# Designs tried in a protein design chat: VH-VL binders against q9m1h8. Part 7

Target 1, 233 residues: q9m1h8
Amino acid sequence: MEETMAEEGCCENVESTFDDGTNCISKTEDTGGIESKRFYLARTTAFEMLRDRGYEVNEAELSLTLSEFRSVFGEKPELERLRICVPLRSDPKKKILVVFMGTEPITVKSVRALHIQISNNVGLHAMILVLQSKMNHFAQKALTTFPFTVETFPIEDLLVNITKHIQQPKIEILNKEEKEQLLRKHALEDKQLPYLQEKDSFVRYYGLKKKQVVKITYSKEPVGDFVTYRCII

## First folded at step 1 (VH-VL)

Design Ra10 (framework fv_recibokibart)
Fold by ESMFold2-Fast, scan of step 1:
Structure Ra10 (fold): chain C 233 residues (1-233), chain A 118 residues (1-118), chain B 108 residues (1-108)
Amino acid sequence: as target 1 above (233 residues)
Amino acid sequence: QVQLVQSGAEVKKPGASVKVSCKASGYTFTSYYMHWAKQAPGQGLEWIGEINPSGGSTNYNQKFQGRVTMTRDTSISTAYMELSRLRSDDTAVYYCARWDYEGYFDYWGQGTLVTVSS
Amino acid sequence: QIVLTQSPGTLSLSPGERATLSCRASQSVSSSYLHWYQQKPGQAPRLWIYGASSRATGIPDRFSGSGSGTDFTLTISRLEPEDFATYYCQQYGSSPLTFGQGTKLEIK
């Protein structure tokens, strides 16, 4: 089953006719059904989330309209074609894969099939599963056998970008040295810093992990920046 | 090709500890959970716990919690189970087994007899 | 925890006969997570049937598994001398993983 995979293009290639979707019958807004709209919204939010986490995202994907999405993916998008694979801006060899799961219950066999599918994806560093069904205990356990962190999001959590209507802060994860310098400067211990819960929507959006210390910078132009620090618990 | 080879039989006194090894070969050691099971003489199988060889995380059956410790050494593809404060009812054959993500054990070690006697 | 009860504890039959081994769970178990192992004296268990009904590699077609919910069965249509062993059912539909107490199949 070995096939040529595009170098640095691990998720999808689309080299089809640009005239393939044209016809004399026009679709009005929302005529394409709930399914395509849900995938459009979730995928757009996923791209925004990845951009905010420091991944290199094509601006064309962020500005894609629902009509354009439907012209590319159709009214019933193929799940494999929805996948997103993008590199970190700071380290292009590290890539993240976003996989859209179907409505069938996710089982150990589903996870195992995914493990086989990604075996040739060079440089994969993290993965996100967008779920439309419940994942049982054993499927969750099977995710821990991937050589990188696998996050899951119910599709409902991606239908609206929670950062869209608030001041979007700059999030920076402190390295070991920076964390130690901060603790010395404020005469604080890790547990004495203000906390953010791992389950908080904001923490999940940025993919922050327990024990990380993050610098949050709020920009108010022309007023100066406001900086806060949080430890994830 | 897949093989799990366990260390040899042990005889221990009550109160001592025993450490059993399980050396894996023929597959990527970090890609499968390793489980341990106990079988006392004439009895059935009893699950002790599991280890994820990749991250080293463990999960133990509450019955053995506090006395069992599972570890691994990825450089030599070997898993370990240590049982402390041994009692006579710890006399048993101990098995390591590779856990397939479909929830079953596809390969087993040959077993290690641990005898606890005064 | 889910308790698996196997019956009978011992089944005495002759070669050529049909064997039916039962495994009953105290709570419903997905068929996908119920498995059977064969064990002979002095040997490690060997995977025999997985997912309630699928034969493991190399297992003869005289063996079949069936069942769902709380009741599972391992059937041997015509016993051969090498089939006399202890059979264990196992579930991992819920943590902790549990085994049945075993059914010993012995020559009558």
Scores: ipSAE 0.006, ipTM 0.478, lowest interface PAE 11.0, mean pLDDT 82

Design Ra11 (framework fv_recibokibart)
Fold by ESMFold2-Fast, scan of step 1:
Structure Ra11 (fold): chain C 233 residues (1-233), chain A 119 residues (1-119), chain B 108 residues (1-108)
Amino acid sequence: as target 1 above (233 residues)
Amino acid sequence: QVQLVQSGAEVKKPGASVKVSCKASGYTFTSYYMHWAKQAPGQGLEWIGEINPSGGSTNYNQKFQGRVTMTRDTSISTAYMELSRLRSDDTAVYYCARGEWELLYFDYWGQGTLVTVSS
Amino acid sequence: QIVLTQSPGTLSLSPGERATLSCRASQSVSSSYLHWYQQKPGQAPRLWIYGASSRATGIPDRFSGSGSGTDFTLTISRLEPEDFATYYCQQYGSSPLTFGQGTKLEIK
């Protein structure tokens, strides 16, 4: 339980800032192109998130400036061109697709259209939808028809990278056997595994699921690593 | 029951690469980190790095960064350590070892692989 | 990086005597992350003591570990012939993981 408080302390005490991202928000009111700036920020955060989840991300995408983004995508970016498709580092046959949705309400028809659009994409293992509008109950249920996990993020949640305020921990998901072994060990020591809530920002950022157990490794330059375990509830 | 069996001795010229294997049996391969250590003739142990066989994530000792690559094949419960641009001071016995999670000790070791680098 | 200094480098004793092996860290190490290994010539190291004081499975009770902070000790109360080997301490309280240079126990 002290590990949650330690994590809060790391956020307060680290000299991490939103850097150019936060500064950029105030500057664009004078340059115009609020729409392109919103997509730029969300896409940059998405790439950072995918890198942190173990996907192979091109360094050029992580270092792209707002000016360079506008040169490539324009002031009114085409949503299909904003899509990200990158392979998992540990298994390049497994890919994730990030789809930017428009401002129109997302319906079952919208989800069916996505099925058609991705039908030729071999190796899709996961998908993320970046939302600019409400998804109704029926559309949410239609996401379960995909043969892989589909996550959704309101675009507002991607305008800033929440992990930039703390040192990046190394997150590793335990497999079934590892999880069972750890839980048995904790039971034998009369110890309960600490929890992390599914709705928590970090849980969503790393794409963690209810009932998963994760190994979290924190590092600090001269002192080195320390390890904690959490069960997602 | 738990065993780590490493590949046989290798003789390489300077500048070459060597890939050592470590086949695990008697436990769930993905449930423990696999570590690699170097022991030069008549010297002590030096940590090279670790791999999580589940996700494939690695962490290398800075001294070997840029020359070492650790991989694994979960279908055959085998971990690999490749060392490139070999130098004479890379002549050593290389060990794989199973890492316990919370306290980070090595409960089982491979028998070692002698790599000799000579011109 | 944390440097582990073992002393003495070589310890010459006879069977039946007490051996005391020291491991000193350049900075504080949690006792939970300090471990000892035994290695015989031509063999892989074997876990001997973990978490500074816990004997590994099958290790005789004549072996004991102690210490905290920067000072750790491995003690053998009454040496048997099979105890003559090299002993290494190891830490992973901070990255990179490091080993001491070893203490070689040899027959006098």
Scores: ipSAE 0.000, ipTM 0.390, lowest interface PAE 22.1, mean pLDDT 80

Design Ra2 (framework fv_recibokibart)
Fold by ESMFold2-Fast, scan of step 1:
Structure Ra2 (fold): chain C 233 residues (1-233), chain A 120 residues (1-120), chain B 108 residues (1-108)
Amino acid sequence: as target 1 above (233 residues)
Amino acid sequence: QVQLVQSGAEVKKPGASVKVSCKASGYTFTSYYMHWAKQAPGQGLEWIGEINPSGGSTNYNQKFQGRVTMTRDTSISTAYMELSRLRSDDTAVYYCARGYYDSSGYFDYWGQGTLVTVSS
Amino acid sequence: QIVLTQSPGTLSLSPGERATLSCRASQSVSSSYLHWYQQKPGQAPRLWIYGASSRATGIPDRFSGSGSGTDFTLTISRLEPEDFATYYCQQYGSSPLTFGQGTKLEIK
């Protein structure tokens, strides 16, 4: 049911509206129920995203139901307990941390507190912040003080998995040699690589970075595999 | 180095209250949950509850609800567990333990334990 | 609440032998939320395996954890004298957090 809701394109103009099977409109809505469902959806999408990026994700987390989630975290989940820390499948020494932020505005002090909180976590090579509030420009800049890439997602962006609404391609980041070879070929043919903007949902989902060149393989019956290349700008 | 140091052994009479302390050092106190567990003589471990030192929010095992209170003092990086209306079956070693900062719920460091004896 | 049942309660073996310790949950527990601790008499427990299969820092590779759903196992491939202790499994896949009753490894 939650997967059907996530894949359905019925809410084309209002992303925040949803129905969890409430019995009566006249009853007072349980705000705790809405909060836990929001975190459940965002956390599930985050796990799916990390799996698609090559991290080792426990299959049980991907199949966790809303009822099971509420059994573990309650109706009003503690943010620190929602955190995800998983290793990269190809190099288990490298881990990514997903941090769920509260509703308070995020400031430079918030970023400094986060530095202190993660100082004992050995092996972190990337971090994702799930936001429920605005981050001012000073806080944004303070994220660059981490020794690894920090991405941010408004929680609303994680309530549905965007890849479930389109054909899921195979994505490969070209290494330096492959990139140079491809660019030389295009230069000889007087061609430019097509671009994908850094802000695109697809680019953000896969964590692609400016100046990377990616090989995208689409599989569509009966046509078969179609390969395209994109430079992230 | 991370260290959790608990207060010394206590001997109490039935009906009294006991307050055990757990002083944290070597890490940022507010970044990790603090848990408390009970181990009766010759028995296994039983979870009492947890406190988030940052906000002070607590979650208690229903078995101890109404008799246990967990607090903390961030200025001295110390967590406290108070157990009231003591009975003979409260005689046990009480441990504080640091909960890992993610949702996995394991304890990477433990205090040395505090023996509480309830004797008439 | 989820009840964790460990078996056997006591396991008498000699150094050099293989030990297999079982932990069975009354309900399915995600492996991410199942952990193992070692405790020696008079000492606090020490984290041994977390997330069903990951060894804690400093734990020798003769120890391995496995399992999913309701069945979890801690295996010691070749017992050393210092391995004789009580081992507890623990879950926090559901509140309240619970521990198994422990398996005591003792020298024959």
Scores: ipSAE 0.000, ipTM 0.469, lowest interface PAE 12.7, mean pLDDT 82

Design Ra23 (framework fv_recibokibart)
Fold by ESMFold2-Fast, scan of step 1:
Structure Ra23 (fold): chain C 233 residues (1-233), chain A 121 residues (1-121), chain B 108 residues (1-108)
Amino acid sequence: as target 1 above (233 residues)
Amino acid sequence: QVQLVQSGAEVKKPGASVKVSCKASGYTFTSYYMHWAKQAPGQGLEWIGEINPSGGSTNYNQKFQGRVTMTRDTSISTAYMELSRLRSDDTAVYYCARGIEVYTYDAFDIWGQGTLVTVSS
Amino acid sequence: QIVLTQSPGTLSLSPGERATLSCRASQSVSSSYLHWYQQKPGQAPRLWIYGASSRATGIPDRFSGSGSGTDFTLTISRLEPEDFATYYCQQYGSSPLTFGQGTKLEIK
C-alpha cells in the first residue's frame, strides 16, 4: 500500500469523496471557478457511466482535461452545450440523452419545456437528468409522461466515479429472451436467483430496473472470469 | 463426462435431403441450447442455427431459412439437423455444439466430432 | 449481420516468437459475446478464450485476449509447436451468430 505523504492535512471545509476514506477535494485549488470544475467532473463521470452501459463514447471526451474543458465551455458553461447524446453500441438507432439542469427548482413547466426541446430527437430511448436542485413530487410525476425511462442524478453523485475506486465486475442486462432462457434453466434445476436492491449505488450507476436480470462477470486471476446472475428487486 | 456424438458420414445427390444426429451425454440435455455450424473443405466456420431442447424453439440463420429444420428427442437426448434441396456447395463438415450460459452466453464449450456430408452428382 | 474480419489471414512465425491476431467487428460487440476458438486439421474447434479475455479450462497463460467495441486481439507471448493452428473469433452480440474467416498460424 503506497500513499503520498501530505505536507498539509485535508481542508475541513471541503467536499469529500468517500472511496477509501482518505480523499479530500479542495475547491481552493480550483483555478477558474467551482462551477466549471463540477460540470467537468460530472460530465466525465457521465461519459464513463454511458461507456460502461454499452454506449458509443468518443475517447476524446474521456481524456479531456479540466483546462481543455474550460477552454471549450468557459467558466460558466452553457447548459445546452454540456448535453450528451450517444447511441447504444449494440443498436445505434437507440440513443440516450444526458441533460444538465440549472440551480433553479425543477417544476412541471421545466419538464414540459424539455418535452418541446427533444421533440425532434429521433431514436431517443432513454434520458438522464443531472440535477443541481430538488425536484418536487409533481415534477417527478411529470417525468413519467416521457415515452422512455428518465433517470435523475444529483450532480454530487457524479463528481466521482464509484466504479474506479473499488474493483467492479462487468455488468450486462439480459434481454427478454435471454432472461426467459436463464429462468427456464434455473427452474429445471430448482434454482432461485439472488437479488440486488434497486437503491444500490451500482444498480443506479448501470441504470438497472426492477425485475431485470443481469449477468455479472468478475475478473479474478488466476482462475479467470466468474459469471453470476442477479435479479433486481 | 460431457460429450456430443454425431452420426456418420453421408453421400447425397443434388436435390436430396440429409438428416444429421447429435447425441448428448453427461449433462441435462434440456438445460443448454444446441447449435449447428458448417465448415466447407478448406474454409471457415458458418453458423446455421440453434434449438432450445426444452421447448423445441428454433432460430435459423436467414441464409439457410426454408432449407433447414432442427428438432430434438428429449427421451434419448438427441438433436437433429435436416438440410433439404442439397446442392454441391452444401458439401461440408457439420458440427453440433453446446451453448453454455453458466459461464458465457453462447460460447461453445463442447463440440461434436463433426459429420462429413458430400453432395455429388 | 455483424462481419468479423480477422487479420492477418496467415501468420508465419517460429517457435519462441510472439503472435498477435486481430479480430475487427463491423459494429460494436459486447466483450461478453466475443469468443476465440482453436482448430487443428481434422479436429472440431475448441473453445480457447471466452468473453474476450478469459482463458478456457486448461489453456496456458501464454495466451491472452483483449479488446472491446470493434477491436479484439488474441496474443500468444511465446509460441510453442502445439500452438500452430487456425484461430477463429466469434460473436453473438447480434443475430445471426458469426465467425471470422480465421487466422492460420503456421511454422516459418
Scores: ipSAE 0.000, ipTM 0.390, lowest interface PAE 21.9, mean pLDDT 80

Design Ra37 (framework fv_recibokibart)
Fold by ESMFold2-Fast, scan of step 1:
Structure Ra37 (fold): chain C 233 residues (1-233), chain A 122 residues (1-122), chain B 108 residues (1-108)
Amino acid sequence: as target 1 above (233 residues)
Amino acid sequence: QVQLVQSGAEVKKPGASVKVSCKASGYTFTSYYMHWAKQAPGQGLEWIGEINPSGGSTNYNQKFQGRVTMTRDTSISTAYMELSRLRSDDTAVYYCARSPYYTIDSWYFDLWGQGTLVTVSS
Amino acid sequence: QIVLTQSPGTLSLSPGERATLSCRASQSVSSSYLHWYQQKPGQAPRLWIYGASSRATGIPDRFSGSGSGTDFTLTISRLEPEDFATYYCQQYGSSPLTFGQGTKLEIK
């Protein structure tokens, strides 16, 4: 955010909305077309997010066009067919599942149904729920009954990949020894390790957790790589 | 044409190794997992393991762990399975098969190789 | 590991009859990860039903799959001569991926 507040061009939105003049932009043509486009964008962003988190994502999924998506899933995709299940590159026995939820309110019953559905899915170590409706208090608490972390994202949060519109930093989570060494070094240098809030968009995108220390490397400037460290609060 | 073509029959002595190839064509090689299965004479199918051709990650059935190695070459869209320390009970037809993994109905084999007969005899 | 038990091991019927093939899992399997294959002698298996109930491309309407939990069924409403083969169920709801031992459908 603040680190990237150096002078920026302001042409991203203008470029994305600019038309050749020979194409007719119909934004209200078909509600079914709008829904499939919404799911296409959210699913594509989810794959990009999972790739960036170290999961093994097929390049063909990242390169899928809206037209190809509609050929596979139709104008009104079945939610269950949109699900993503991919293994972690460093440990293929660990898999993450992305579940697209419907527009109906999410209740404890909805969460219990997910428990039953995934009880036979070997290797699940994380899950992401893409929401189109609010989750009540009891449903939110029920997510803690899974033996792994379950994250939620309103579908609106996945319609645009935030990392594609700014210089993408390299994110590395420090292990126990690296974290202890860094904290000791900062204490000796009379420095306070900066914090990054749990609600931050990048923290959510990379699935970072409280108490983790991350090394953030920004793209090379003419002067070289810019490295910073943050403790997640 | 979408197909998987496997290497030809092999005859090996006990203790030797065999490497079977599976060449994919007509689809994006890195978009599907590749699996290997064994079918001994008069027996059913037995899963050996899987490889994701995109990243090269592998998962093996514990029964074959330590004796099997799966690899791939994306430049020629070919997957390989090497089985070492062969014994007579390794005599079987070995199949490669592709699976989707990114949908809820996944891990089914919609395309199979023709099979490779490996005979282990002394 | 999940053991898939298919019954009967051999089913002897005539063309025109109804066939019902059972696949029972030693523990619950998500329908999304239960599939059926047909195999003829000397040939590789062919995907027949995926996700417990979805027919693979080109599979005739006379074939249907059903079931959930531990009990799954493949039904052929009216047998044709080309349907006589061995059918295998397969799961990957739990590692390792396993197949049933097969049901051989043979002509009387």
Scores: ipSAE 0.000, ipTM 0.429, lowest interface PAE 15.7, mean pLDDT 81

Design Rb14 (framework fv_recibokibart)
Fold by ESMFold2-Fast, scan of step 1:
Structure Rb14 (fold): chain C 233 residues (1-233), chain A 120 residues (1-120), chain B 108 residues (1-108)
Amino acid sequence: as target 1 above (233 residues)
Amino acid sequence: QVQLVQSGAEVKKPGASVKVSCKASGGTFSSYAMHWAKQAPGQGLEWIGEIIPIFGTANYNQKFQGRVTMTRDTSISTAYMELSRLRSDDTAVYYCARSDYYYEYGMDVWGQGTLVTVSS
Amino acid sequence: QIVLTQSPGTLSLSPGERATLSCRASQSVSSSYLHWYQQKPGQAPRLWIYGASSRATGIPDRFSGSGSGTDFTLTISRLEPEDFATYYCQQYGSSPYTFGQGTKLEIK
């Protein structure tokens, strides 16, 4: 690892070596700046993702600059202060909570603590955990004890917004009526549509569930727009 | 924490094709793009092309267009580069590398390289 | 296509000295898309500086990048033994993405 290698070089004794000790201070500041930038990017992507999923997101959060983020949360943000809780635009009684987890391994006890912390959050219908450590097998099973779907994202997955990359397709989730109309129009059963797997990155980005159908529009020059449909499996 | 692990060295005859794999481990395969670069013996780096794994879309350097194909299999977090109609000047180390928006699309993680030798 | 020209091709210096490596583009490149890589013999390249001036994770403070438009520079303020390697600049502004030919930093 580059981080480990760089730290080894920087950590030479000041008395017996070159001016390398002075450089270690600057490297420490760089490391802190990287941490706050990671949280900033992940939180910004989370808000963009929630907006794209139909949640009511404050425009101020979407337009927050890195400098403004650091002035509010500092260079070592407190995890509890990073949490996001926003209502669904179409049904304001339904809220989603995004929880930033620490670097400690997530265990069954961690999940139980989370149950207690959210017990008074009325209207919570979904939750996202942003992970900085691996969740053990028992903790993963314990997530099924929540009365709603809990998604997990390694923080690395939220450092970029895939929908802002070049050659992104437009993704529209079909409601029940639109899905039925599409299947009738083309004389298809949902089993006959091409598939997208649950683990695919844009399936995860939009929080798509098994049996949902999405309309995907690709823009290609000089051919123009190309439309395809996929069923989530 | 993402690492890229490439397939082993290959020896091919002129006119054959070679398919090199690049498997992401320890993290996600959802970075912006996966790139392939060529480094001939004693020479610098040459960009061959990229694939955007989430969309399966590939863009190639015109120098390799028509001989190179990039694909991915998201189910095993693996990207592939196939180079066909091999010539002696294709002898090189081939690297895969990812680019990410966090580093302004700089290639922050690289595979260990795959030596492809083309000889008769 | 954008051609990146690195100079000098080889730079021979001793530990403790300052190194200055140049990268010139045949046309303007956004500083956000100009990157530097370090490569040692038998190893893969490593991202060293991204966006012309930002150090990648774990890169010592003695390394700095600067420049805009067509002229970019990588500076090492005080060379350490482990710094002797080949350095490549690379542009990601327009396809095909290109690398410079490299500057080999050698022990004198």
Scores: ipSAE 0.000, ipTM 0.397, lowest interface PAE 19.8, mean pLDDT 79

Design Rb16 (framework fv_recibokibart)
Fold by ESMFold2-Fast, scan of step 1:
Structure Rb16 (fold): chain C 233 residues (1-233), chain A 121 residues (1-121), chain B 108 residues (1-108)
Amino acid sequence: as target 1 above (233 residues)
Amino acid sequence: QVQLVQSGAEVKKPGASVKVSCKASGGTFSSYAMHWAKQAPGQGLEWIGEIIPIFGTANYNQKFQGRVTMTRDTSISTAYMELSRLRSDDTAVYYCATEYYDSSGPYFDYWGQGTLVTVSS
Amino acid sequence: QIVLTQSPGTLSLSPGERATLSCRASQSVSSSYLHWYQQKPGQAPRLWIYGASSRATGIPDRFSGSGSGTDFTLTISRLEPEDFATYYCQQYGSSPYTFGQGTKLEIK
């Protein structure tokens, strides 16, 4: 319980000068600017994530600047216009939909409305909900009524692309045959592989499922390439 | 070639916590896994856990679970192991090591020089 | 957890002699995940043999590793003065990863 001003390296006076009304910043304008920037960052990260998961993403969306985003969507973007729907590169009949949810609590009624909205979307095989509010338990249960997996991400988790924060090795998801061959080559069971937890941020980023194996190839340096494997638990 | 440099010796009282650092150079820090091992005076090696820097995920030996936390700071290529609620039997040299995997399996190729932690009243 | 038992605990020999160090696992370990490390007093362990039989870079050919299943061996054909150290076997086959208690090779 403390009431303080969090200035930390800022000037203490809040005096603003406006000349011809062009040098004046309102709290409403600041708030709107922050909101559009959050959606811009989250949507850009979502596109990068989908590209990295093997979906066909338009390069124009990946190169969109904040200024261009604001020109298209405005300072207070309409949530339905932010939606992303892209096909899987290996099977164009399979599409994923990313839905941006509002700040109101998500209820069973919200999920029912979503069912109606997507009822005519042919080929939808996965969905991601970007959340700005809590889902109650009944709403979470209602997500299981979709005929495909629905993932949820708090919008905060998409404000930064974790795979771009630092240099990283090459990451490959092994298919069932490659996994079985690896386990047989080394006489291993799933439990004997080093592991990553399902809740891990990179596991969530790639949409990995329990029991899948990730092959990580470390950078080629004077000592050569090194490979490690991790099983999702 | 990867080099690991650990922080200096520490003397702690029972109940305190200690945080040991391991700074990597000669490679991309986030491109390998980091392990920690304990060696009590005159004894053998005991695996404590691992951190995968690219994910920030840590896995611990159940013996140390609840008292050990492994973290990393990618901006300075440094991994950390923090051990809390120290006991006299935590007196040991603590080593960090990098994990490599080739066709012959994963192994610990590079080791830090070790950090002596002494817990005494 | 897999327990690795090394024998003998201490091996007293003279330079020029042959050394045979044993590592026995409580359950089967893939040879790809059985490794040996050398450690001298006051120093960090150093990778010596990996995958049961492969010498690490720079390790003399007088060192050889063998074994499979639960029984593994490190052999030094003719001891040199610099070979006197403690040797640890280690398994990476299942978590928690474990080390043997070590075999101390000492000058007689």
Scores: ipSAE 0.000, ipTM 0.414, lowest interface PAE 15.6, mean pLDDT 80

